# VHH binders against Phosphatase IMPL1, chloroplastic (IMPL1): the designs that were tried, part 5

Target 1, 311 residues: Phosphatase IMPL1, chloroplastic (IMPL1), of Arabidopsis thaliana (Mouse-ear cress) (q94f00)
Amino acid sequence: VLSEVSDQTRYPRIGAKTTGTISPAHLLEVVELAAKTGAEVVMEAVNKPRNITYKGLSDLVTDTDKASEAAILEVVKKNFSDHLILGEEGGIIGDSSSDYLWCIDPLDGTTNFAHGYPSFAVSVGVLYRGNPAAASVVEFVGGPMCWNTRTFSATAGGGALCNGQKIHVSKTDAVERALLITGFGYEHDDAWSTNMELFKEFTDVSRGVRRLGAAAVDMCHVALGIAESYWEYRLKPWDMAAGVLIVEEAGGAVTRMDGGKFSVFDRSVLVSNGVLHPKLLERIAPATENLKSKGIDFSLWFKPEDYHTEL

## First folded at step 15 (VHH; from j05 with S27N)

Design n03
Fold by OpenDDE, look of step 16:
Structure n03 (fold): chain B 311 residues (1-311), chain A 115 residues (1-115)
Amino acid sequence: as target 1 above (311 residues)
Amino acid sequence: QLQLVESGGGLVQAGGSMRLSCAASGNIFSYTMGWHRQAPGKQRELVAKITGGDTRYDDSVKGRFTISRDNTKNTVYLQMNSLKVEDTAVYYCAATTYRGWHDYWGQGTQVTVSS
């Protein structure tokens, strides 16, 4: 019985070691409620007509995004008035002296949402001193005429759940049998080009590489075991905070794309089922190092000033 | 809605310097802030943008213009040095979410560079 040396020994855990004065259960309760509340707003908008003028569609997206975030914020503030919040739309809200930072993407996959493509989510994560402590992602599935949701949640050290059931990453140990996921930003620079090359390479050697368009969804699919890996450059903390914890708690591995210890404030992320992680890094890490050598900035970004971290 | 208000424009001689400011009505921490310009008879073009701390410039202004931000003041700046007559335009401030679905725009400020 080859003791599955839990890949946990190979890569530093990113989850919070402690949740401070607030219990993990309480954080989980609030993060789930917050994500659910945001998702309800999105669900009300998901069936609205999309055959609207460009401006109309843009307005729909913007209004939905803002309304979702507002609903999430209300839940967080009601329960934790002194916590710091980092939202995609609202930016930094609260006191930076707080050990707790909420990272909120009220609508991850806005393009998909706009088109009615079933791959978008509400993503809520809370950090304790910079490390994910609790997370919830509400994924929208199905599509027009059959919209539904499934809810992912995790606490550091508590495992990962989907719709209240424990989930685990796959055991696939060969890249040629793996379904992989990646994403692309809007900046067509060296990082974009590098990732396109990785996309080509991995498309050639794997069962395929998906480009789904929602980072939180992508990570949750890895956690659910229906995909083996996801990587992307230049994601924001609100894109990653929830998903990375869910993957780790599902038994997966999380690193930077150079193989280093991951922070939600990093500009690269690689998540996998753990088993494939070294093989993926054999290709991804050199490409990432090459970018660094070219002077591409991989320093921490979107970290609130004066926010205390134990990274 | 995020409101953006530009200031600091005016008349300047070629070779001179000017600093534009854009004050936002709310938090800009998560937004990509940008400066665009539109010259008479030309299309609006991106001059500079800042995402987090990362800056990007149009080639025509590289080395001359500097975009910066102060999140505590919800303000973005454009320092323009070595101004040229061809820099004459209405300059617009923009705030964009990373995914570009919605842009907030200022009313613009006129910059005129005289020979």
Scores: ipSAE 0.699, ipTM 0.867, lowest interface PAE 0.8, mean pLDDT 93
Fold by ESMFold2, fold request of step 17:
Structure n03 (fold): chain B 311 residues (1-311), chain A 115 residues (1-115)
Amino acid sequence: as target 1 above (311 residues)
Amino acid sequence: QLQLVESGGGLVQAGGSMRLSCAASGNIFSYTMGWHRQAPGKQRELVAKITGGDTRYDDSVKGRFTISRDNTKNTVYLQMNSLKVEDTAVYYCAATTYRGWHDYWGQGTQVTVSS
């Protein structure tokens, strides 16, 4: 039973106010089943040989990703035939008049998966009218000879769980004692350069900054309380939809990197244990405002044209 | 399996304009789409790319070329203005998929800029 948690009213909540006509329990059941079913496909592939030709490795990655996506889609469509789906590889599928949008990343951390580095996941989030309503992330841990998984889940207003146990962000109240995480995309533009500078500066003032390579995993580590914050520019909705809800429901804070109210369709995200959020924004927000002055576009992206939102 | 088909190439005088099209056989909404070019005896080089609404351009074409996409037609365009003889090349449409683990390529379309 949770006793005392950070006051999330300092930052607007990003989770849906209701799950609509589908109960939170039903959405949670299906989102967990979808993520676990995708993860079964990925688990079948974690022990396949990696010391092979690069073409063979590329085929392993793409075949696994495609099969995981297909397995996830089958679960979603079987349970909710009219829901809208946004997948990393499949694009937009389903009825755009639906209030429900499933944001699916069938293999978050593909380079890590390719190398057998134990930081990758299956991530499934469901939005209700643009706001996260339910989420599940199945994280792969252990590594070669020792693969295992753990399952993170949340519903808006229902708290966050890992393997069925309630979780909460850390209580660390000084950056000097914090373990931080960030990530970098492959586009080496001004946003990339800015984040390299943020990375450098935060390594000077914290217990360290990790660059682990899987956004959903990074956010789940914040929710679990083993890291204090994660930030990244230019993630896509399927990278963020599940993890942001899990952090919020674990008592954390979620904003854009300029400090503004976060939407899954935004191009920046900062999640934290809450208590550190203002301190992190003191450095991160000005850097993000500087990028805007240089013409970097932070408008919403990858939002399906006809999908109705309350954003 | 995604197929890409370019069209719109041909002969144009220096200073002229041309629009290339790339029709995709499937959904490209989530992909980074791009145009590359290969001049005789040179390696293929990136010209422009688009991810969602974000566009990026090689310095040699900035201000002259515009990449765009129509997701309802699964089509990507390259509007080329103020063409120079050095823009002469075979232009290829590309889709970067699976976070860069697989690329799809079109067959190419020849663009020839005469002085």
Scores: ipSAE 0.457, ipTM 0.783, lowest interface PAE 3.4, mean pLDDT 92
Fold by OpenDDE, look of step 15:
Structure n03 (fold): chain B 311 residues (1-311), chain A 115 residues (1-115)
Amino acid sequence: as target 1 above (311 residues)
Amino acid sequence: QLQLVESGGGLVQAGGSMRLSCAASGNIFSYTMGWHRQAPGKQRELVAKITGGDTRYDDSVKGRFTISRDNTKNTVYLQMNSLKVEDTAVYYCAATTYRGWHDYWGQGTQVTVSS
């Protein structure tokens, strides 16, 4: 693993430099509680029968997602009534004048959840002026008849934890020895096609590329050191806010796929163990240039209006 | 549950313009909003969608139709210019959640383009 100094020299840190008037410990406590509370709702639903019909599955997903988000929101509002919230289902809630923005995915990996496939999570991150300040991800592991959870958490500058234990990215320094992860959206656009080509290329040169289906889980696996990298296009802030901080605090690197400074409002993300990051960017560069030449939009998106950021 | 209500439809002459509105009962910021249409005897088809600020159009309406949103009003719009007789259909507003796992739909508004 590259030294933090070396990583910082190459890639700007994305974590918040300060948590403002609220202590890091307090933010961490609330994000952990919020994620845990949401996860409890999801846990109650994991053993419910999976209907064969589309409607049945859709209802299960929708009900679980909404209930989880509601539970998370209750925790956040109880502790910070004036904070801004961006939820997958509820959208923007609160005052845009707040320096704090909570990014909540109450059920990341809904397809996996629907099928009972073990790769989904509850993801809660809080930004201070646009930069991740604290994060918690509760990953569901095991599967039918053996469901369990693994909890990731981090504060900016405070390190990353899994189940209360310090975690670090791997030290793998060769792509040919790396296990990589990627994801695909449902929109079959130029970015999707490009990523399919990258998937093919990296499958050829690495030990393999996984497609797990949950961005928060994927990033946490990088932070845990069991994978070396993850990348994806067109993720939303609630998909990335928690995971990117956890990776960075585990000693990894976070950028846009073109190597630029990352914001949770970007339309591309690359995370890695840091050591491999330059090599990955080098391989990705031709694809990035091609997308740019086609005029693909990489501007910020899903940024709440009037939300103040120091990006 | 998100309720969607379309308005702004009616009769218009070919070459004319019309603006449709879709008012949502709640916050639409995180949703992909879309306009679909169904002509008599045809299947429902996507006309335009907006994810965040990213817009996409069916080829048949590119350059003529514009989808936009006002998150402060929880409303999505479809500006239709240079209307053609072939644009005659019931237009539906949709909000997509969970990457397509669930869609909320309006009741639709009739658009008739006369020769």
Scores: ipSAE 0.618, ipTM 0.843, lowest interface PAE 0.9, mean pLDDT 93
Fold by OpenDDE, fold request of step 17:
Parts: C-alpha cells; sequence; structure tokens
Structure n03 (fold): chain B 311 residues (1-311), chain A 115 residues (1-115)
C-alpha cells in the first residue's frame, strides 16, 4: 500500500534523477551485498570481550572498522573497479573522473559498538554526480546475548525497504507528539552550543529528543516511522549518503538545517517525516543562520577534488 | 596499519621558526590529523588539529603555529613561528577518526627552543 508521500513537493529532491549507464537495480544489488559483507565482519566482532584497558578496546574498534571497510571495498571493487570510493577509514580510493562515488561508513556508532550498546550500523551509499543513487544500511539491534540485524535499502525513485518490506515515514503532524533524534560531535564550538540549545528547546516541546550516537541508524528510524526527525551539524558524507536517500524514498524530507537544498557534502542535515519539516525549520533555521552570521563555515567539505557534481 | 613518521625537529633559538612534517604510509583524507606535544614533567597536550580543511589550535600557539595537510602526499605539517622556550617538547603526530578514537601515533620528534 503506497502511503501518500507527505508534502514531497515542498523541498527539492536530493536523489539522483538518473544513474547513468548502470541500472538502479544493479547499484542496489551491489550496495546491499557490500553492506551485508561488512556487517558479517562486524557480527563476528560484536561478541568479543571488551577489554578493561583503553588500548584493548581501541584496538578492537580499529580492527573491526578496518576489516569491515576492507570487506566492503572488495565487493565494490569487484563489481566496479573504476568507481571512486570515499571511506571513513580508507579515505579516497579510485579515479575522480568517475561519475560514481561510494560513501562508506563501515561502523557507524563506534562508541556504541565499543560499549556493546545498541545501535550501530554499516552504511553504504553510492552517488551519481554527487546525488544519492542507491543505499543500504545494516543496523545492529538488541545487545549483548541477543544481537540481531535489520537491513534498510533504497534506490532513487524506487522506494525504501526494511528487510525487503516497503517502509514509510510517520504521519505525525504535531511536534508535541513527535519523538525526535539529534547528535553531537566532539568539538565544543558554537555549533555544538547551538545544537545544545535546540536540544533543550525541542525536549521541552516534544515527547523527547534522543541522542543515539549513529547517524545512519537515526535516519533509518525516521524512514521506518518510529521517529519523526533527525538533525545534526558537521556530519561527513559517509555518515549521511545512505540514510538521507532512505528517508527521502520513505516519503520524508531532507534539507540543510537552514532549509536549503541538501548535499552529502554539507555540514548540516535535517531529515523528517515531511509533515513536521516546516515546524522544525521554524526553530532550526534561525539558529543555523545565526551561526552563519557569526562566520561559522558551512561550505562544502570532504568533496573529492575534481569529482564532477550536479548539485 | 597506518604508520606515521615525524621529521623536522631539532634545536632552534627563541623567536625562530621550524617546520615539522608527518608522513603517513597511507591515505589520510578522511582522518583528523593532529600534532600533540609533551614537555618534560608535563602531560601530553593537543597543539593543533585539522579535519578536512578545518583547523583548530591550542590557545598557547594561536597566531604562531599553522597546521596544514597535503593529501596527495599523505603528509601533515606544522609550521611553528615565533618559537618560545616553553614550546620545547616532544611533538607527536596523530591520525584519528572524527569520533575521537586515536587510531595511529608517530614516535615523536624532539623540538628544543633555546633562550
Amino acid sequence: as target 1 above (311 residues)
Amino acid sequence: QLQLVESGGGLVQAGGSMRLSCAASGNIFSYTMGWHRQAPGKQRELVAKITGGDTRYDDSVKGRFTISRDNTKNTVYLQMNSLKVEDTAVYYCAATTYRGWHDYWGQGTQVTVSS
């Protein structure tokens, strides 16, 4: 049952209008396989003892991140040897002349993973000329003694799926009835302070604001309809590329936090169920504009040199 | 495993300049690169870091030190101007994810500023 896409006409679509010479189905197949393969690596590590020492824990996190990314890269390279890859751990790999850019977070929510706290995810997205074309996120759910996964996937124009079933954002039309999600970086600068104020304000007027620690998971929860919105400053392309497509294809809205058209290379993101997006922006956009007026940099970042984009 | 190797340290007079380099064995595009220092009898402290193109400095070195990176060479630099005796320390290069996990450290290079 195709649920009525709430107010999709209000904000420009961020998904790729075309996928070039490669079919959306083929891209989807590979992103799903890549994410799955990475997730298998993470699953093997998730039940390992957490060492008491900081070094031991750090090593576990690092090893898991690297191994997951390596597994994902192998899948991508096997299928598309000429594509450009941007990974959290491996950086930029490939030729910048490619229209396709893979954005990979092999372990989103590393702190959660380190502590055995749910949730965290493997996130794989592919862009065509800077616009998300296909995405897959494998979320780890449960906790110690009961770890499980669920898989989110989307293609531009093809809808969003969870475990192979079509998903949709909620129809909640009041902030007072909404469960919201946000995140914080580790830099305690003006953006952090601003978001803390937003956190406070929205905590006061909503059913609550969660700080969960995994951007890809947070966005997927919005796509699944169990949360109404997620926003955060200073995320990286590999944190956002998959999740924003999944939200949009689930009928949600994606913008910058100033209300402008979103790119995965932006330094702010707001996703929602669409219906609440204007109300959220009433508070979030002025706060963001204030940061801009103070000279905080909101220019594109982590964009590979010479990568062609149609943003 | 990413290896970091510092170079460019040594002896310099107060008011002088020095440039440190940190060469990484692999791609550093996605990493936050940082310079830390440890003076005798003191704790290790962050001097400067660079995330993408964004730079941050400790207050003690603002206006004097500049961190930069060359992703094509997988190298991070620390230009140190107007050096002071209190800048004397072992300087360490670090590569970290933006989530605060220190992934890699160099062995350090000695910087000595004489009066």
Scores: ipSAE 0.693, ipTM 0.864, lowest interface PAE 0.8, mean pLDDT 93

## First folded at step 16 (VHH; from n03 with T32E)

Design q03
Fold by OpenDDE, look of step 16:
Structure q03 (fold): chain B 311 residues (1-311), chain A 115 residues (1-115)
Amino acid sequence: as target 1 above (311 residues)
Amino acid sequence: QLQLVESGGGLVQAGGSMRLSCAASGNIFSYEMGWHRQAPGKQRELVAKITGGDTRYDDSVKGRFTISRDNTKNTVYLQMNSLKVEDTAVYYCAATTYRGWHDYWGQGTQVTVSS
């Protein structure tokens, strides 16, 4: 009886303890609808001819991103007119006095989308007082001539689903048997260099490290159990809000890369199947602490002003 | 489309100060905001950028220029102190997504530093 050492005892949960006055079911319904609606916009765009010109491609990306976000916003506003929204393209919308903050990435993996590479998603999460309460990620899979989607969803305490079926993280307990995922930002600074070193190190000791290019997808793959971990520096709230909840509800662990309690406003994230989390932190945490010692800022960022949080 | 409008440029003496403003037509909270400049016969170059609250500067302006933002006003600023003749250029405001796919540009404002 492999005692499922509930990783819950090792790392604090990040999910909301309560959803306030709104039921978890209602939040989930709206989150799923919002993500679906955005995904429909993206699906219409994936089959459009991709102009060879830089400008043409850029326009397609821009138009798709904006249209997706607009569609998502319409759903959210229709159901919750008083909620605060943080979108990648639209920024902050609404009243900061709301306990609810929607974090929206209408097209995570924009580069992949632009190239028709099958690793991008629509990501919608809602926070209650700074903690993820409900999430939905629509992942685009397949590729040219065979595009499809699968939908991830979760509520705090309600488990994680893929296409309506319960999902769980893997039980892999050895790094040498693990498939890992990481991502890189565009700034080639000390954090980037540090992560490159981690990438090299983990590539050497694991079955491999993927660089997929979409944070929401990466986290969902961990939740689905087809990868054992994902980490990245300097993600934004809209990149992480949905994925981290889905991983946690799938039985995984979520922390900062220094091992501390995670907030969607942090500048580092490590998610895993839970079992491997301590082993991963043995390498990741010292590297992160070194960055701190060099004066790299790991304070909370992209937190709306006056938004009340119980972090 | 996000529209950006620069203001505050003009003529200033070397050693003087100038403050540029860039007013955006919409919310800039999620954008990386930047100032670029193009001198006559030179390529456009990044001067300063601000992501969230993090600032970065070209080495040529470090210690002299300060980029800041006011999200409530959808405005980004460039405080330029100890101006040099070599700072003469058209200054452009830019808003970009973190992935670099979307760049919005202002029309630019002329800054001339006289000796």
Scores: ipSAE 0.618, ipTM 0.843, lowest interface PAE 0.9, mean pLDDT 93
Fold by OpenDDE, fold request of step 17:
Structure q03 (fold): chain B 311 residues (1-311), chain A 115 residues (1-115)
Amino acid sequence: as target 1 above (311 residues)
Amino acid sequence: QLQLVESGGGLVQAGGSMRLSCAASGNIFSYEMGWHRQAPGKQRELVAKITGGDTRYDDSVKGRFTISRDNTKNTVYLQMNSLKVEDTAVYYCAATTYRGWHDYWGQGTQVTVSS
């Protein structure tokens, strides 16, 4: 009998224990609104022609990304003018003395978006002293001629939702029956090569490993229970802040790829349905440790200067 | 749109040093910042880049060039030591997000290394 106990008992929780002076409900409301607002911008652009010049396409992507982020920022600033913001495009905005840090990816999966390939997402998370407190991810699904969205959301300790319905990770307890997901950065170094080997290995022993191209989406798919795991090196805080909370609140496990406690400022992430997490780490952790032994840096990165954290 | 302005180029003798600066019009914290160069008759090539605190260099400049950033000043630097005639090129500053979809370029600054 497999224990239905959440893997939260085995691995340290990453979600915020408190949200300070702001209620979780209020944070959730704003993250949902912010993500929705960004998604509306993306929706307006999603059906624009792609059969244009390279420059035209690049401009479309850039303009959409920037416009989405601007829309999200407006919502956040309107509600919380004193909060710190870390956006993919806008960088750091605000006062580092704030306990709240918003991590924003206005268009996760830009390559997919550019090609009209599903999926991509708007990802908004808010941290309290470095720990995810609330999150919303708007995934674009379908494709040309049938674009639609579904919305994932979570608060620390409040569970995970998709389109307002409670979601849970799968109960799959064998790697051989698992659909796994991974991603690759653009830097072709030792970490990239290591992950390629992991990709090969897991492709051999699982039902398959997908490479979708949108980290927030991939994590949400784990939270939704349609995939069993996702891992990737060198994601940024804005890539992970929302998705990791959604996975954890869906009953999944979140760690570094060496099995250690995860922070959104880490350079590796492994999320899973919890049940498979130890088995996955049997392969992933040694590979990651090997990288460390080679001197690859796994220290925290993209942490705003002077931002207070309780990690 | 992020604007980048290079400075610090000019004429220098072989074996000499030069420091280039790239001033951005906005926050560069989340960007990969890079220096590229284009010599006459050659393609533009990456010289050095910095993502967060991680630096990478072309093999031809390793040990001689150092890229650094000051996020408080929205500026990226390229310290060039032990310059060679082969380093002569127009040097461009670039700010890039994921996979080059968002790529901003400066106008370039001429670096000439004389024998």
Scores: ipSAE 0.673, ipTM 0.859, lowest interface PAE 0.8, mean pLDDT 93
Fold by OpenDDE, look of step 18:
Structure q03 (fold): chain B 311 residues (1-311), chain A 115 residues (1-115)
Amino acid sequence: as target 1 above (311 residues)
Amino acid sequence: QLQLVESGGGLVQAGGSMRLSCAASGNIFSYEMGWHRQAPGKQRELVAKITGGDTRYDDSVKGRFTISRDNTKNTVYLQMNSLKVEDTAVYYCAATTYRGWHDYWGQGTQVTVSS
């Protein structure tokens, strides 16, 4: 009986140890409702004619983002009027004295959405004192003429669900048999170049590396067990807050790219099925050291001022 | 829609200092904020930008200009020191979504550096 040494013992858990005065069930209910409400807005927009002009397309994306976020915010504010909110479009809303911070990406994968290319998602996570407490991601799947959704959700310590069913990361223990995922930002700096090198290396040694274009979706695919890992630099809290919890609750591992304890305010993230995590870190280590030697800033960013964290 | 309003421009002597302000109508926390400038007969160029806490500068202004932000005031600043005649331009404030799908622009403020 090879004791399933739960790879969970090797890396600090990132999920909240407590949800404070609010029950986990109530948080989950509101997170799911919020994500669903945003997703309904996106669904209405996904079948709209896409104007061939750059401006038309940009407007569609912007309008959809804003409308989705507004719908999500209404749900959150109706249930928790005193909570702090960090949205991609709306920024920081509320009182920084709150222990609860909602991280909202109303449309993750805007490029995919704009082109009608699968996949993209609505991502809603809530932190308790800086640690993810509950999460929901609504992924849009299929494509033109056959759009559908699947819903991921998790609470800290409660497991991960897809469409109400429990999900788990894969048990793949060899990089050679792994399907990996990564993403790239728009800034062509040292981090970007480094990630390109990693992309090349992992493409060579694995079954392949996908560049899907939606961080929340990528993480959910790891949680679902159809991919073994995902990593990216310079993501924002609203990109990561929901996905990282879902991965962890599915039995996966979450760290910084250097193997350190992860915070949603970090500038790097590595998620995996847990089993592969040490091997991935070993391969990434030289690149990380090189970046550090160049003085690249890995300090926390996009942390709201005066927001109390137990990180 | 995010509205941006620049202020602080005017006439200054070479070697002097000037501080520009850009006041936004809403929260700027999740936006990349930048200063651009356009000199007569030239294309608009990026001067400085700030993403979160990260700053970037055009080589021509490195060491002389400093971009900063106050999220509580929804304001971005450009401190310009050791001004040169070649810094003369209309300066524009911009807010960009992180994915680059939309840019908001101010009306600009004239900066004139005299010899």
Scores: ipSAE 0.592, ipTM 0.839, lowest interface PAE 1.0, mean pLDDT 93
Fold by ESMFold2, fold request of step 17:
Structure q03 (fold): chain B 311 residues (1-311), chain A 115 residues (1-115)
Amino acid sequence: as target 1 above (311 residues)
Amino acid sequence: QLQLVESGGGLVQAGGSMRLSCAASGNIFSYEMGWHRQAPGKQRELVAKITGGDTRYDDSVKGRFTISRDNTKNTVYLQMNSLKVEDTAVYYCAATTYRGWHDYWGQGTQVTVSS
């Protein structure tokens, strides 16, 4: 008979085991600077008029997104000239032999930004050999007449911070007392329809389900402990890379919506305060397996072909 | 500014095959790319789209058309097989960017299917 150490986690960690030749502190410094520099660009635009022609509104959105991306890229390239970068608008740039891949969303929650609705962010995550190593999200709060920001950050193994203060997921242990969050893509496919049913079901059994419209913000709210879970189908690496590390480093759980081990290149994500994760999966995982049986593709998505990973 | 240039259109007999190409002037890796068509007197309609290798087709072309992309060449293709007279249209390449807040369009290429 031999005593065994108790199991402290139910789900594989998704953060990098090492940051390679660049220290966690150095990666954190640069990822925060990149996200904040992009957010300074977005802040210059938050008070511009929005009740204008569609073309004028489209130009506001696209000009702001492009300028934010350029600012973020300048920071990354100045500090790490050989790193690989994957951006929502810029695509793949840099050295594909690099172990480091920056996943950049210069304006997460684009429709919310267009309307002046205060749920959007700049999201920057850096992977080491396919696993999140450092992350920062700058969230816009307040809204018209009252805009402000707060900065979330994390390193693998280093915990999660908001404005420099340690944060932790909630302790809520019953779905009936949980505040949940989901999102819906603009493609009205079988995954979308399935999530409408999940949304309906969870509104029956929880304190409510929010549909806020910015994935990085939603994950940061879970990490901050003000919501218990977030899930969504059909997200891209730049939507997820930063938020998932921030949740994990705040003590939360991260999986695919089928319960499997999460990769930033997966097409679904479930994050939670951890203690609720198995209960949420009891309803979410079978729905996701049904989508697979219908032939919906859940293979890796937007992974650069030549980028080496340890997945 | 992204430019899209279609090529490969022309005249083809019903039952035949044709391949359209759309060359982009810049990086399209992260974009949703698509083919639309407009028949005379009709509204422009989506034919096929591809996002990161994930494809979707209009029901009228499923099993006959295949969309693909070559990210090394910044090029999108539409392989059209078993062509029907109803497929006659101007075919446009499109890129949906900034989460749908801006679209880029090519000039179009005529496809004419004769009986």
Scores: ipSAE 0.464, ipTM 0.787, lowest interface PAE 3.2, mean pLDDT 91

